# VHH binders against Gliding motility regulatory protein (frzE): the designs that were tried, part 16

Target 1, 240 residues: Gliding motility regulatory protein (frzE), of Myxococcus xanthus (p18769r270to509)
Amino acid sequence: DISNEVREQLDRVESDLHMLRDDAFRFVRRNDDGINTLHGNLAKMADHVAEARLVPLSTVFDAFPRAVREMSRTQGKEVDLVIENADIGVDRSMLGDVRDALVHLLRNSVDHGVESPDTRQQLGKPLNGRIRIRVRVDGDMLHIEVEDDGRGIDPERLRQAAISKRLINAVQAAALSEREAIELIFRPGFSTRDQVSELSGRGVGMDVVKRKVETLGGSVGVSSRIGRGSTITLRLPQSL
Below, E stands for the ipSAE of ESMFold2; O stands for the ipSAE of OpenDDE; V2 stands for 0.75 times the mean of E and O plus 0.25 times the DockQ between their complexes.

## First folded at step 7 (VHH; framework vhh_4orz_3)

Design r02 (from q02 with D58Y W107F; at its last look DockQ between E and O 0.40; V2 from the best seeds 0.00; counts 0 for: pae O 6.5 > 2)
Fold by ESMFold2, look of step 7:
Structure r02 (fold): chain B 240 residues (1-240), chain A 120 residues (1-120)
Amino acid sequence: as target 1 above (240 residues)
Amino acid sequence: EVQLVESGGGLVQAGGSLRLFCAASGFTFSDYYMAWLRQAPGKRREWVALITSGGSTYYADSVKDRFTISRDNAKNTVSLQMNSLKPEDTAIYFCAAEPDLWGYSEFDYWGQGTQVTVSS
């Protein structure tokens, strides 16, 4: 019977088709697992390469105590520098830019932050001012805080400077909170690039520092209290 | 209103001396760094000398040991004593003021300038 043979062949074809379907699903799953494993291994290799490129921040920070001493002497001030966790590493390609940014922050703290010893005595502060650099790592981001115990950043003087520069009008300036006014130091156009100088005894505009940090993929923040000091926080990727 | 008025410019022979004065009004003088800058014809403006709010002084290499900047906070004046003048010192000299302010670097106020001409 010929019809029975056809039915049996069709049953075999159906069975083979089901097996082929199951094999196809297993193949897809195995390939997906293999791709995920390869992806994971490549990520681990990238991490190892990035770690091998790291150089301790002490490579550049070790010069800072002398630099602060010289800046302080020139300004007739007494400033102690405390550096914490400089053994933490950063990509070698970033060292020069990190050094330059921090020198600018230190210069601002000595020049405009820390008061003269006579003024500090009048204010009841320790005669020696203090600048603290603290480094930490949070995930893949490096955090560098530069804190001084000086006069702080006066938001009203910043409002007036911004009005004088025609960046905002008086109504806009009055509407700024203290925090918003302090952040004016980062505003493009607030300090002119052509007036930035390596001349000791002058502060550098924070827009220069911010642009440099942002070029490295990072960000800059500020916190300040009048009479108590200021903290600038740099966030940078640990590697490029 | 803020005003910076320079005076004391003029014609002087090479090797001579001249003293420039800048009278300031309209702002808290003691809170500002004061500077002298100059601009020769066809050249960019360049800084010459700076005196901080605390009295520390800085000079461009080209004038170091020849020029002396000083300030009188009681009279709101800044001066520039220029000795051993050279023809290269010929320029319009400007008085400028920059606030002693964290994170801000800008000469906010400028005078109109005073001409110094040094003959050979």
Scores: ipSAE 0.475, ipTM 0.725, lowest interface PAE 1.9, mean pLDDT 85
Fold by OpenDDE, look of step 7:
Structure r02 (fold): chain B 240 residues (1-240), chain A 120 residues (1-120)
Amino acid sequence: as target 1 above (240 residues)
Amino acid sequence: EVQLVESGGGLVQAGGSLRLFCAASGFTFSDYYMAWLRQAPGKRREWVALITSGGSTYYADSVKDRFTISRDNAKNTVSLQMNSLKPEDTAIYFCAAEPDLWGYSEFDYWGQGTQVTVSS
């Protein structure tokens, strides 16, 4: 009977369609799982690559004691350098910039922070100055602190400097907290050594340090007390 | 009145040496960074050398190992010893001063400049 044959054919076609649908679903599911797995693997690989790019900061710090000694000697100063947690890793691509920034900070501490031995004696301070580098990891961020026990930063002096440079007026200057006054060192136009930094390729000034650090996706902070010293904090991503 | 007066410029043959001087007055010299900058014809003013109040020195790459900046706080002077001069060193050289604020300030004071010409 032709009708039965047609029905059988229809049933076969329906069955085949159902099978094809199931196969298609399986295929899509398998591929979706495959894609997800691939994405996962790629992410892991990216993490591994990022980790492989980490270089210990000790590679930079190893040269610092000598550098600080040399810097200090030329000025008739003796400065002790203490480094904490030097084994923490930094991305290789940032290593050069970090080194340059830190060298700049160390130089600032030696040149401007740490007083002469005579002055320190008069102030009742140890004859030798002290610079401390502290490294810590906070989440995905690397924190590097450079602390000196020198003269510190005078907020009033910075206010006056900012007024003289016409960056702020006297009223604005007076309205600044001590912290805000100290942070004037980062204000555009306070440090206009952009031309110097562009020309020398080596950043002279905190503005350059800030820009370099910011280019790396980081931030710079400062705390200081007159007569007690200053701390500069670099916050950098541990991995780019 | 604040004054920066440059001297020591002149004509010199390539490979020769000059020593520039800058005499400062009217401000507390010992509290300032001192710098030398130069401007060649048709070019922008460029940084040459810097000396901090503490005596640390910085140099542009183009003059590194050839130029030496020094200061005498007792005499309120800064000097630039220029050795192995090249024609490309031809420029007006300016003395500048900036407050010792950890190297974070602009130059507050400028000299009138002194001409340095290096012939080939």
Scores: ipSAE 0.020, ipTM 0.283, lowest interface PAE 6.4, mean pLDDT 82
ESMFold2 (binder alone), look of step 7: mean pLDDT 86; pTM 0.863
ESMFold2, look of step 8: ipSAE 0.199; ipTM 0.526
ESMFold2 (binder alone), look of step 8: mean pLDDT 86; pTM 0.861
OpenDDE, look of step 8: ipSAE 0.019; ipTM 0.318
ESMFold2, look of step 13: ipSAE 0.430; ipTM 0.706
ESMFold2 (binder alone), look of step 13: mean pLDDT 86; pTM 0.862
OpenDDE, look of step 13: ipSAE 0.019; ipTM 0.302

Design r03 (from q02 with S30R S105E; at its last look DockQ between E and O 0.27; V2 from the best seeds 0.00; counts 0 for: pae O 4.7 > 2)
Fold by OpenDDE, look of step 7:
Formats: C-alpha cells, sequence, structure tokens
Structure r03 (fold): chain B 240 residues (1-240), chain A 120 residues (1-120)
C-alpha cells in the first residue's frame, strides 16, 4: 500500500532527523562558531519534519460514518454525520489520540445528546439526529468541533449534581455562570459512570478527554443549549 | 409520585437463574438511563448493569456474560436476567434511574430493592 510506504518513509526520515540532530549537537559542542547557524538549521529542519508529519484528518474521519451508524443502531437511533474540512492536516503523532477523543465525543453525542426517535418526534425535531464535525485552523492551532442537535446540557442540573457529588458547595454553585456550570462536566469526579464503564472498555469521562487534550498542549471547550444541542471544541496544536 | 418497584428476587441454587423486574412510574421513563445495583451484607453498593434510553447496555466485569439488562419503554419496565448465579451474587438488588444527560452520574430515583440469595 502506497500509503504505508509513505508512512514508513516518513518514519525513516524522522529517525534520520533525530540522528542528524544528535550529530549536530555533538558537532556544536566541538565548534562554538557554528552554534547559531546549526541551531537555525536544526530549527528549520524541525519545521520541515513537522510539516512532513501532517496527515489529513480525513484518514480518521473516513471511519466515523460507519462508527456513528453502528453506535446509533444499537440504541435504536438514526444519526446523520456531517463532516466539514476533513482535509486539514494533523500531526501524525497526535492522530491516534485525536481519533480516540473524537470517537469518545461522537459516542457521547449519540448516547447522551441525541434523543430517541420517539422523543424527537414529540419535541417536533427531525427523527434523525445530526452530528456535525467542523475543522478549522486558527494560527498554529487546530480547532475541531463536534456539534449535536440533541437535548443539550442543563446548567442547573449540573450545579445540583456537582453539589450532590460534593465537588462544590451551594454557594459556589450559585456563583457559577451558565458557562461555568456547563464546564463542570470536565471536573474530575463529576463523571463516575465513565470510570465504571472503563471497566468495560467503553468510555472515558470528559475529564479524561480534557486531560488528554491538555497533555497534547491543547484545550477543550463546551457550549450547549437546552433542547438545541451541544458543541464540544478541541483546540490542538497543528504541529508538535 | 416517582416510584421504582423491584420484583423477582428470591432464593436460588448456584448455577440457577433469576429474572428481576423493575416497574417505573411518575417520570418520563424513555428519557432515563436505567440501572441495577446491588449491595451485599457488609459491602458497599456496587453497580451491576446499565441500559441507556436508547437500549445500549453495559455491565460490571463480575456479571458480564451472565447478566442481561433490558428495558421496555412501552411498559416502563427494566429487567435483569441473571444466569449462572453464584453465591457471591447474593445481595439486595436495586433499580435506579438517571436522566439521559451529559455527565449526570447520580441516580435520581431508587427502588426499595429485592433480595437475591444464591445458595451453594
Amino acid sequence: as target 1 above (240 residues)
Amino acid sequence: EVQLVESGGGLVQAGGSLRLFCAASGFTFRDYYMAWLRQAPGKRREWVALITSGGSTDYADSVKDRFTISRDNAKNTVSLQMNSLKPEDTAIYFCAAEPDLWGYEEWDYWGQGTQVTVSS
């Protein structure tokens, strides 16, 4: 497979680059006069390698329609997946993590966001739910949004849940803005079910997703409206 | 008034089977996750099985492949088929309900429980 060959070549190039870097550092230790030039060249080389490591997100997205269909089918739901700007590149080293995060988000949208067809009918919504993945580049950052048209998140319910879980007290809960209340989903200890489901290999809590994204130098955001749906935004460096 | 009423518990020999039922009323059943939990004497209450509003299921490792949770939204019932029962499955089994919402991990409603005893 040509794709595999290219990947192997990239891996070799990366390996060679590391060797060259090591040699360069050895050389610099021996030659003070060339240090600035060498550093400059190494930086340029690193940039080139970083660019070469970019892989289109479509590589990941190609499996998502099937995944969403399967997830939905098991729940008696029908969900349409719309993907925008799938050709944007992500660093190869991050691809696996990004995939896992997105799969988790899609699962959450299907499981928790999109209502049953019966409920949707009663609410006057289309029978089919909709999930939209939007990708954009903002400077050196990659933005990936996963939006559903499901039930949304109730900030007051989250406040009460957080109080019940003893994550915050009533005064603290009351002081939270609506946005801050929604962001409680990312707090450690808020999602206990996902921890239990980890025993079954099915799910990580949103706190885990946040941690994973943050370890990659990124951030996670959420916006939601009751009855209209939710949007999770991953902000990731395009290159590491 | 919200009610969850468990039934189907009893005494069974090891290797036997039981089917628990939970009848729900007083809330929009179809929009809730339903779960079975159990509490053995001197132990903490533990999660056993979950079924989403849409019918997706999950199980604790200790009961995986032996227990099956199901729901009937038309009848507002959730059931737990327990096969290959073991003495360690002896506990009070509780039915619980939670809104099918993001991050809502607390059970809003609980039943009174039904005793399951598995003899050696």
Scores: ipSAE 0.022, ipTM 0.396, lowest interface PAE 4.7, mean pLDDT 83
Fold by ESMFold2, look of step 7:
Structure r03 (fold): chain B 240 residues (1-240), chain A 120 residues (1-120)
Amino acid sequence: as target 1 above (240 residues)
Amino acid sequence: EVQLVESGGGLVQAGGSLRLFCAASGFTFRDYYMAWLRQAPGKRREWVALITSGGSTDYADSVKDRFTISRDNAKNTVSLQMNSLKPEDTAIYFCAAEPDLWGYEEWDYWGQGTQVTVSS
């Protein structure tokens, strides 16, 4: 009988096909495991390289106390600068932009935030104003806060400035919340540096600061209370 | 309508003195920084002196100790006393105003300028 012979051959072929299928699955799984291991090792190497590129912010911040003293002298004010956690690092390629942004923030706080000693005495505040820079890391993002204890940012004066620049009309200005009005400082066209009128280390407008920070993948926020002071927060990736 | 009107320019011999005035109207003068800038023929306009809303002053290195800026909030005027004038001080001098406002760096108002000529 030839029919039994054929049936047995078909059974053997079917068994071989199951075995081959199982071998193929094992090969694919083994290969995937190896690729996953390699990917993991390369990710660890990339992390080590990124950390090696970090330099402490103190490299830039150490010059700030002298800068604030000079800014304060020019304005007839007394201002103390407190810096916290400057040992935290950032990618070396970002240091110049961080320095420039923070100098602008410090100048604004000295020039327009902190009150004169006479005014602070009348308000019952310590005669020396205070500016505080705090750094922290949250995941892969740096948070740099610059806080002053000055007069705060007046949303009504910002509305009026925007109206005078014809960026908004009176109806639009009245519709802005206080928070929205304070954010006008970041609006393109609100403050435009004129190179001929650049004075004694004055920097660029806040819209340029925001644009630089956003180009680096970050963001800028502001909060303020009249009579209590203002805080500007920069969020930046720690490495590029 | 905002106006800044300069006066006091003229011809003066080297070593002499001249006083410029700027009369302001149409805005809350005491809330503004005031400045003098100048532009020599063929040159870019350059900063000369600044007086803050609080009365603190700053000067370009080239005029420090020779020029004095002052303001009178009751009369809405700013002035520039220029002593020991040199031929390189020859320029059109402009009065400018900028609000004392956090996050706002803009000279919003400008005068028409007054000519100062210093002959050797």
Scores: ipSAE 0.372, ipTM 0.632, lowest interface PAE 2.5, mean pLDDT 85
ESMFold2 (binder alone), look of step 7: mean pLDDT 84; pTM 0.848

Design r04 (from q02 with S30R S56Y D58Y; at its last look DockQ between E and O 0.06; V2 from the best seeds 0.00; counts 0 for: pae O 9.5 > 2, grease 24.3 > 24.2, placed apart)
Fold by OpenDDE, look of step 7:
Structure r04 (fold): chain B 240 residues (1-240), chain A 120 residues (1-120)
Amino acid sequence: as target 1 above (240 residues)
Amino acid sequence: EVQLVESGGGLVQAGGSLRLFCAASGFTFRDYYMAWLRQAPGKRREWVALITSGGYTYYADSVKDRFTISRDNAKNTVSLQMNSLKPEDTAIYFCAAEPDLWGYSEWDYWGQGTQVTVSS
């Protein structure tokens, strides 16, 4: 009976279609699981790589006490360096830039921040200056503070300096808040660059420090009080 | 007397490799950053690679992944493995040393340099 044969054929075709459908679903599911697993593995790998790239800041800081002593000695100053939370990790790729920035900040504190022993005595300050490096992690951000107990920054002097350097005019200078006036130290042209240092990749100005930090996805802040000292804060991503 | 003596330079074909050496004496080697710099004809001296007293390495972008700097504190030596050399790598290569103050001061000590020539 032709009708029965056709029915049987139809049933076979339907069965085959059902099997194909099931196979297709299995294939899609398997591939989806595979992709998800791959993504998961990639993410884990990325995390492991990121972790492997972290190095303790202590590696950088270990040389700083000696550096500060040497810097200070040549100027007849004695400066104590205090470091807090030095074991915090930083991405290895950032280490060089961070080191450069911090060395610059330390130099500034020694050279321009901390007063001479005679001046400090007259001011009733301890003869020895103090620089404090504080490290903390806030979420995904690394905070590094360099604080000195030196003379601080005079916003008015900075305004005048900026005018003299033709960076701003008198009207603009007068319009700056104290904070903005202090931040003039970061403006290009305010700090003198040693040409030789540029060739070596060494920046010798606060503008360079800012640029380096910003290139790393960070920010730089400054707080200062006349007679009390200054604090420079580097905000950096903990991982790149 | 402080001395930095470079060696290992020479002529090499493009794609080839060289290993430079620098022998240091007269200062506390372990406390110093060591670097390689190079100066091509008519160009300014440029930084190539640096290794800290702690053994951390840094490279100029132009040589990254091709050059490797290393140091041996026991022997007071620093080396530069240069792979995949290019004609643009042709220069006098200098060994330099500075205290662990990278970013603050100029290099304290320099070698006389060694010529590296990469032919096309």
Scores: ipSAE 0.010, ipTM 0.230, lowest interface PAE 9.5, mean pLDDT 83
Fold by ESMFold2, look of step 7:
Structure r04 (fold): chain B 240 residues (1-240), chain A 120 residues (1-120)
Amino acid sequence: as target 1 above (240 residues)
Amino acid sequence: EVQLVESGGGLVQAGGSLRLFCAASGFTFRDYYMAWLRQAPGKRREWVALITSGGYTYYADSVKDRFTISRDNAKNTVSLQMNSLKPEDTAIYFCAAEPDLWGYSEWDYWGQGTQVTVSS
């Protein structure tokens, strides 16, 4: 009989189909495991490459003590600079922008923050003013704090400047908290120039610093208390 | 009365040099940032170089390493040494000033400008 031959062929086909199904399951499982392993190893390699590109901030910070001394001499002030954790690294591509931002912060602290020695004596402060740069890492983010022990950022002068520039009216200015008024230094349009200066220039001002930091993927904050001093915080990705 | 008076402009062949001067009066010069800006015919005004009250300098990319800004607080002058001039540098050059004030950036004073023409 030919019916037995057909049955035997069907049995072989069925066995082959079961084997193919099992092979397909094993293939899919192994391929998924391999892809997950590759993704994990590639992520680890990307982390190692990013870490290898980091350059210590001391590369930039080493010039700051001389800069602060020169700034202080010009203004008849005595200012000590303390730098903490400068061995922490940042992506080499960001060093120039970080240096430029910090120079502006140091200039503002020396010029407008720290009081003259006579004024400091009258206030019961140490005759030498102090600026501190502190660096820390929190997750993937680098935090650079520039703190001075000077007079603080004057919110009333900032309110008046914003009114004169028609960014806000007098009622709106009066409604700002002290902290909100101080943050006006970051507001677009607060420091204004000809359009060409704003589009292509290397302007000076905190809105420029903030835009530069934000272009790098970071943020800028300010904390200040009249009579006690100011802290500017730059928050940046450690690598790009 | 505040005055900024530029001088030193003129006609020069490509590759040549000029030095511009700006004399300032009517304000406390050492308390201001000083800058040079320029405006070519039919173009927007653009900044060229900046020097802070503390003497730190910044340059536009187009002039970096060719131009040097400096100031003399004793004479109330700012100067711009322009080397390796190109026809693209042809413009009216303006001197400008802004006060040294925390977080405030504004060109409060301007000069009348001096013409620089670079021929090839």
Scores: ipSAE 0.100, ipTM 0.375, lowest interface PAE 5.0, mean pLDDT 81
ESMFold2 (binder alone), look of step 7: mean pLDDT 83; pTM 0.837

Design r05 (from q02 with S56Y S105E W107F; at its last look DockQ between E and O 0.36; V2 from the best seeds 0.00; counts 0 for: pae O 6.8 > 2)
Fold by OpenDDE, look of step 7:
Structure r05 (fold): chain B 240 residues (1-240), chain A 120 residues (1-120)
Amino acid sequence: as target 1 above (240 residues)
Amino acid sequence: EVQLVESGGGLVQAGGSLRLFCAASGFTFSDYYMAWLRQAPGKRREWVALITSGGYTDYADSVKDRFTISRDNAKNTVSLQMNSLKPEDTAIYFCAAEPDLWGYEEFDYWGQGTQVTVSS
């Protein structure tokens, strides 16, 4: 496969560049006058290599419509998936992690967000739920938003859940802003599906998603309104 | 008062079947994930099966394709159909509930458990 060959070549080039960098630094230590130029050139080369490592997110998104349909079908739901700006690139090394995170978010939207058709009918909502993935670049950061039009998150329910789980006491819960209450979903011990599912090798909690994204040098945010839906935002470096 | 009451446990021969039931009261059942967990003597409690409020199901690898979890929101019940039982399935089985929120941790509510014994 030509694509695989190109990838291998890119990896080799990256390795060679790293070696060249090391050699160059050794050389520059011996030659003062060329140090700034060489450093600049090496930085540029690194940037070019980083750019060459970008893979379109469409490579991940192409599987999502089927996945969402399958997830929805098993629950008797119908969910429309809308994807915007799928051609934006992400670093190849992050692609797997990004995919896993997004699959988790989509699953959450289908499982927890989008109501059943009967419930939606009762609420006067379209029978089909909607999930929207939006991608944008802001400077050197990649923003990926996963938005659903489901039930949203009730901050008071989260406060109560956190108290019940003994993560916080009633006084602490009452002191949380609405935003802070919603962000409880990321708190360790609140969403630990992984701890339960580590036994099965299945499931990732939102705290794990947050940790994973943070390990990549990114951040996770949440916005939600009761009855209107939720938005999870992944902020990731576009290049590592 | 929140209550989870398990039933349906007992002694069964290897290869046999049992159906466990859990009756829930005292909370909005439809808003909760329901799960079955089990604890064998001298072992840690382990997750067996989960069903979301929306009906999504998941299973531990050890019970996959043998066990089936289901729920009836109208009756506030969750069931575990256990087929092709093995001696290693011997344990106390617990019904548990947690809010249908973004993720799982500790279950908010637990039953007292029902003994399942599978003889060789």
Scores: ipSAE 0.018, ipTM 0.297, lowest interface PAE 6.8, mean pLDDT 82
Fold by ESMFold2, look of step 7:
Structure r05 (fold): chain B 240 residues (1-240), chain A 120 residues (1-120)
Amino acid sequence: as target 1 above (240 residues)
Amino acid sequence: EVQLVESGGGLVQAGGSLRLFCAASGFTFSDYYMAWLRQAPGKRREWVALITSGGYTDYADSVKDRFTISRDNAKNTVSLQMNSLKPEDTAIYFCAAEPDLWGYEEFDYWGQGTQVTVSS
C-alpha cells in the first residue's frame, strides 16, 4: 500500500520537525544562558574597575590633625581630633571636594562648636574638646560623619539670624521646628559670602557645601543638641 | 541699641602708619567676631582683617604683614594697626561684628566708617 508508505514518510517528517523544534529551543536557551553569563561577568568587571579607581581617604585626612591643632591654638581652645576608618577609599575625582567640605566642617566645629577651656570647665566638660570623623560604607554609599562635643547649634540664634537676613519673618521663624531651624544653615542666602572675599576657610557657606555634595549624587544632614554637640553627615556615592 | 563707632582715620603720607579704633556697645562683645572692611571710591567693599572671639586673626593678602588687628574684651574695642601704608589703602574703613555661630557667616552690625587717605 502506497497509502501506508506515505503515512510512514509523514510520520518520519513529523518526528524530524519535533526534533528540530527542540534543538532550536535548546539553542535559544543556551544563547540566553551565555548572555546572562556575559552580563554577570561584565558586572564583575565594572566592580573591579570602580575598585581600582578608589583612593584611601587617609591621603586627604592625614593633614587634618595639624590643621585642627593650628585652628585650635589661635582660638585659645584645646581640641582633639579622632579619625576612624580613613583607609576606606573614594573615587579619586571626589577627593578635592571631600577635603574642602571637611575642612569647612572642622573649622566650624573648632570656631563655633567647641567651647573655650574656661567655659568647658564651668560646664563640667573635659577641657579638651573632641571632634570625631567616622567613615563607613553602606552598599554603594560612603558615609562621613563629623561630630563635635561642643555647645551644639542653637536653633533660636539661627531663627534670629534668618530674620535679620530677611529670609523669613518673625511669624515664619516661630513656626519652624527645632530641626527645621537648625537646617537654616543650609538655606541659600543664609551666609553672605560675597561680602567677605579671600577670607581663609570662611568664604564657603554650608549651602555651597551641600550643593557640591548633591552634585556628586549625595546628601548632607545635621543633628545637634544644645550643650552636647553637633554631627554633620555627608553621604556620597563611593564612585561616580 | 547696638553701636559700633570707628575713630583714628585721617590723612597720612605713603609709608606712614595709622591706628584705627572701634568702640562697641549694646551686645555681648566677647561672643562676636570683629572685622575691618574697606571701600575705596567706586569699588566694592572688601574684607581687610578679622579677629575671632577666641583671638584667631586672618588678613586679606593685600595687607598681610602690614596690618595687625587686635581686640580688648575688657574695653569692648577692636583696633587695626596699619603700617607701611600705600595709596591703594585709601578707603573708608568699617568696623563690623559677626556672631560666633555655627554655620553663620554674616556681619550683623556695622559702624559708619572712618576715612583713611594715603597721599603719594
Scores: ipSAE 0.372, ipTM 0.627, lowest interface PAE 2.2, mean pLDDT 85
ESMFold2 (binder alone), look of step 7: mean pLDDT 82; pTM 0.833

Design r06 (from q06 with Y102L Y104W; at its last look DockQ between E and O 0.25; V2 from the best seeds 0.00; counts 0 for: pae E 11.6 > 2)
Fold by OpenDDE, look of step 7:
Structure r06 (fold): chain B 240 residues (1-240), chain A 120 residues (1-120)
Amino acid sequence: as target 1 above (240 residues)
Amino acid sequence: EVQLVESGGGLVQAGGSLRLFCAASGFTFSDYYMAWLRQAPGKRREWVALIYSGGSTDYADSVKDRFTISRDNAKNTVSLQMNSLKPEDTAIYFCAAEPDLLGWSEWDYWGQGTQVTVSS
């Protein structure tokens, strides 16, 4: 399989580069006069290696239509998945984590965002839900948006939930802007299902998603409108 | 005061059926998704079935096609129809409630549980 061979070659190159880096650092420690040039060259080399490690997000996205269909079917839902700019690259080392994060977001959109067909009918919405994944590059950062046309997030409900969970008191809750109230979903203890995640492999809280993304040097944002849907935005470095 | 009260548990032979009920009070039932979880002796509590506020359902693989969760928002009740019961289904079954929010969160409310025993 040519793809496996290329992967193996890339892994070898990465290993060799690591060794070269180590040797270069050893050499630089011995030779003070060449340190700046070597550092510059190493930085360039690192950049080249980073570029060589980019894998198209399509490698992940190709499985998503089926996944969304399967997720939706079990709930009696039909959800259309639209993907934009799938050809954009992500660092291979982050691919697994990005995949997991996106699968989680898709699951959340299907499970909690998109209403049942009966509910949607009552609300005058199309019977089929819609999820849109949009990818863009902004400088050295990768932006991945997952948008659904579901029920959206009610900031007041989140305030009340946070109070109930004893994460904040009533005064603190009242002081939150709508944006800040929506961002409560990322707070530890708000969306954590330690028991469910261990048991079903399902139900990872948004706080876990945030932690994973932050570990990768990224950030997570959320926007939502009641009755219109929600958008989760992952901001990730394109290369590590 | 928030209360979840389970009922309908008991002893049944393998291949038999039971229907569990959970009566909820003290919160806006229609805004919550409801779940059934179970805990067998010496095992961790595991998720069994979930019903969203809009009526959509999800099941653990181990009970899929055998169990059916349903809710009645007018009566503030959630039920679990268990068919084709197996000895491995023996556990204490708990009713749980959580606000139907984007993403998964910790269960806000729990019942005391009802014992289900399936004999071989």
Scores: ipSAE 0.020, ipTM 0.271, lowest interface PAE 6.9, mean pLDDT 82
Fold by ESMFold2, look of step 7:
Structure r06 (fold): chain B 240 residues (1-240), chain A 120 residues (1-120)
Amino acid sequence: as target 1 above (240 residues)
Amino acid sequence: EVQLVESGGGLVQAGGSLRLFCAASGFTFSDYYMAWLRQAPGKRREWVALIYSGGSTDYADSVKDRFTISRDNAKNTVSLQMNSLKPEDTAIYFCAAEPDLLGWSEWDYWGQGTQVTVSS
């Protein structure tokens, strides 16, 4: 019968459907493999382009020891500069802004952070002050730390200065934690020299440094202990 | 009480010289950075010259080689010798002080200013 012939036709149709299903799965897997390969290749190409745009920070850092020596002589101080990991790269487009920010940080450390040799002797510190620049990469972000072993930031002096400049009142000042008081250095209006000496770099306040770093997509942090020194940390994307 | 009192301003002819003085009291003068700043009417105050507590000096480019800042720690005075004056130097000149033991503040104390006018 008819019944056996129909059964065989249905078996043949079923076999064809299984073959089609298997072909479809192979097509999907092959297509998926090709898309994954293309995606991987595009990611590698993007990485290569980003790497080609990086230049080592030593390009700008190499001038810093001489700059610190000149700043130190200008102020009758003895300051050693130690630079770590300057071969780490940053996008060429950021190089000038990074240099400018670090020059301001170095000047602040020499001008206001590191004590005179006589004062350091009275405090039992090594006569030569020390500034350390440390660079590291954490994910896609550069961390540049500028540390000095100077007087540190006195939060009480900053509170009093902020009251005198009418940035906060005495009640607000008393309510600030030490860290919050130290952050006053970033407050617009805190420094009076910023607007006048931009060309020479003298009088540029920390608020300008912070804004420049934020324009680059980064952030600025500060840590300090009275008598032991201060650390300013710039956190920047390695490329834009 | 801290006081900074400027003197020595006046009217001078272009190309002339003038010496400004600033008498300081109420703080340990030898521990302070001292500076001269100036402000023309309606303009921002600008830095002119700086003398550090250790005696080193620094100058704005516009006055370099024409102005000389000096200090006398025994007399608690700072002075500014201004030579080859130009009409653009016309301004009120302020004496300012910042302790070198204070981190991150720029200028804690200011004088009332002395007028310098340079005629063409």
Scores: ipSAE 0.000, ipTM 0.171, lowest interface PAE 11.6, mean pLDDT 79
ESMFold2 (binder alone), look of step 7: mean pLDDT 81; pTM 0.818

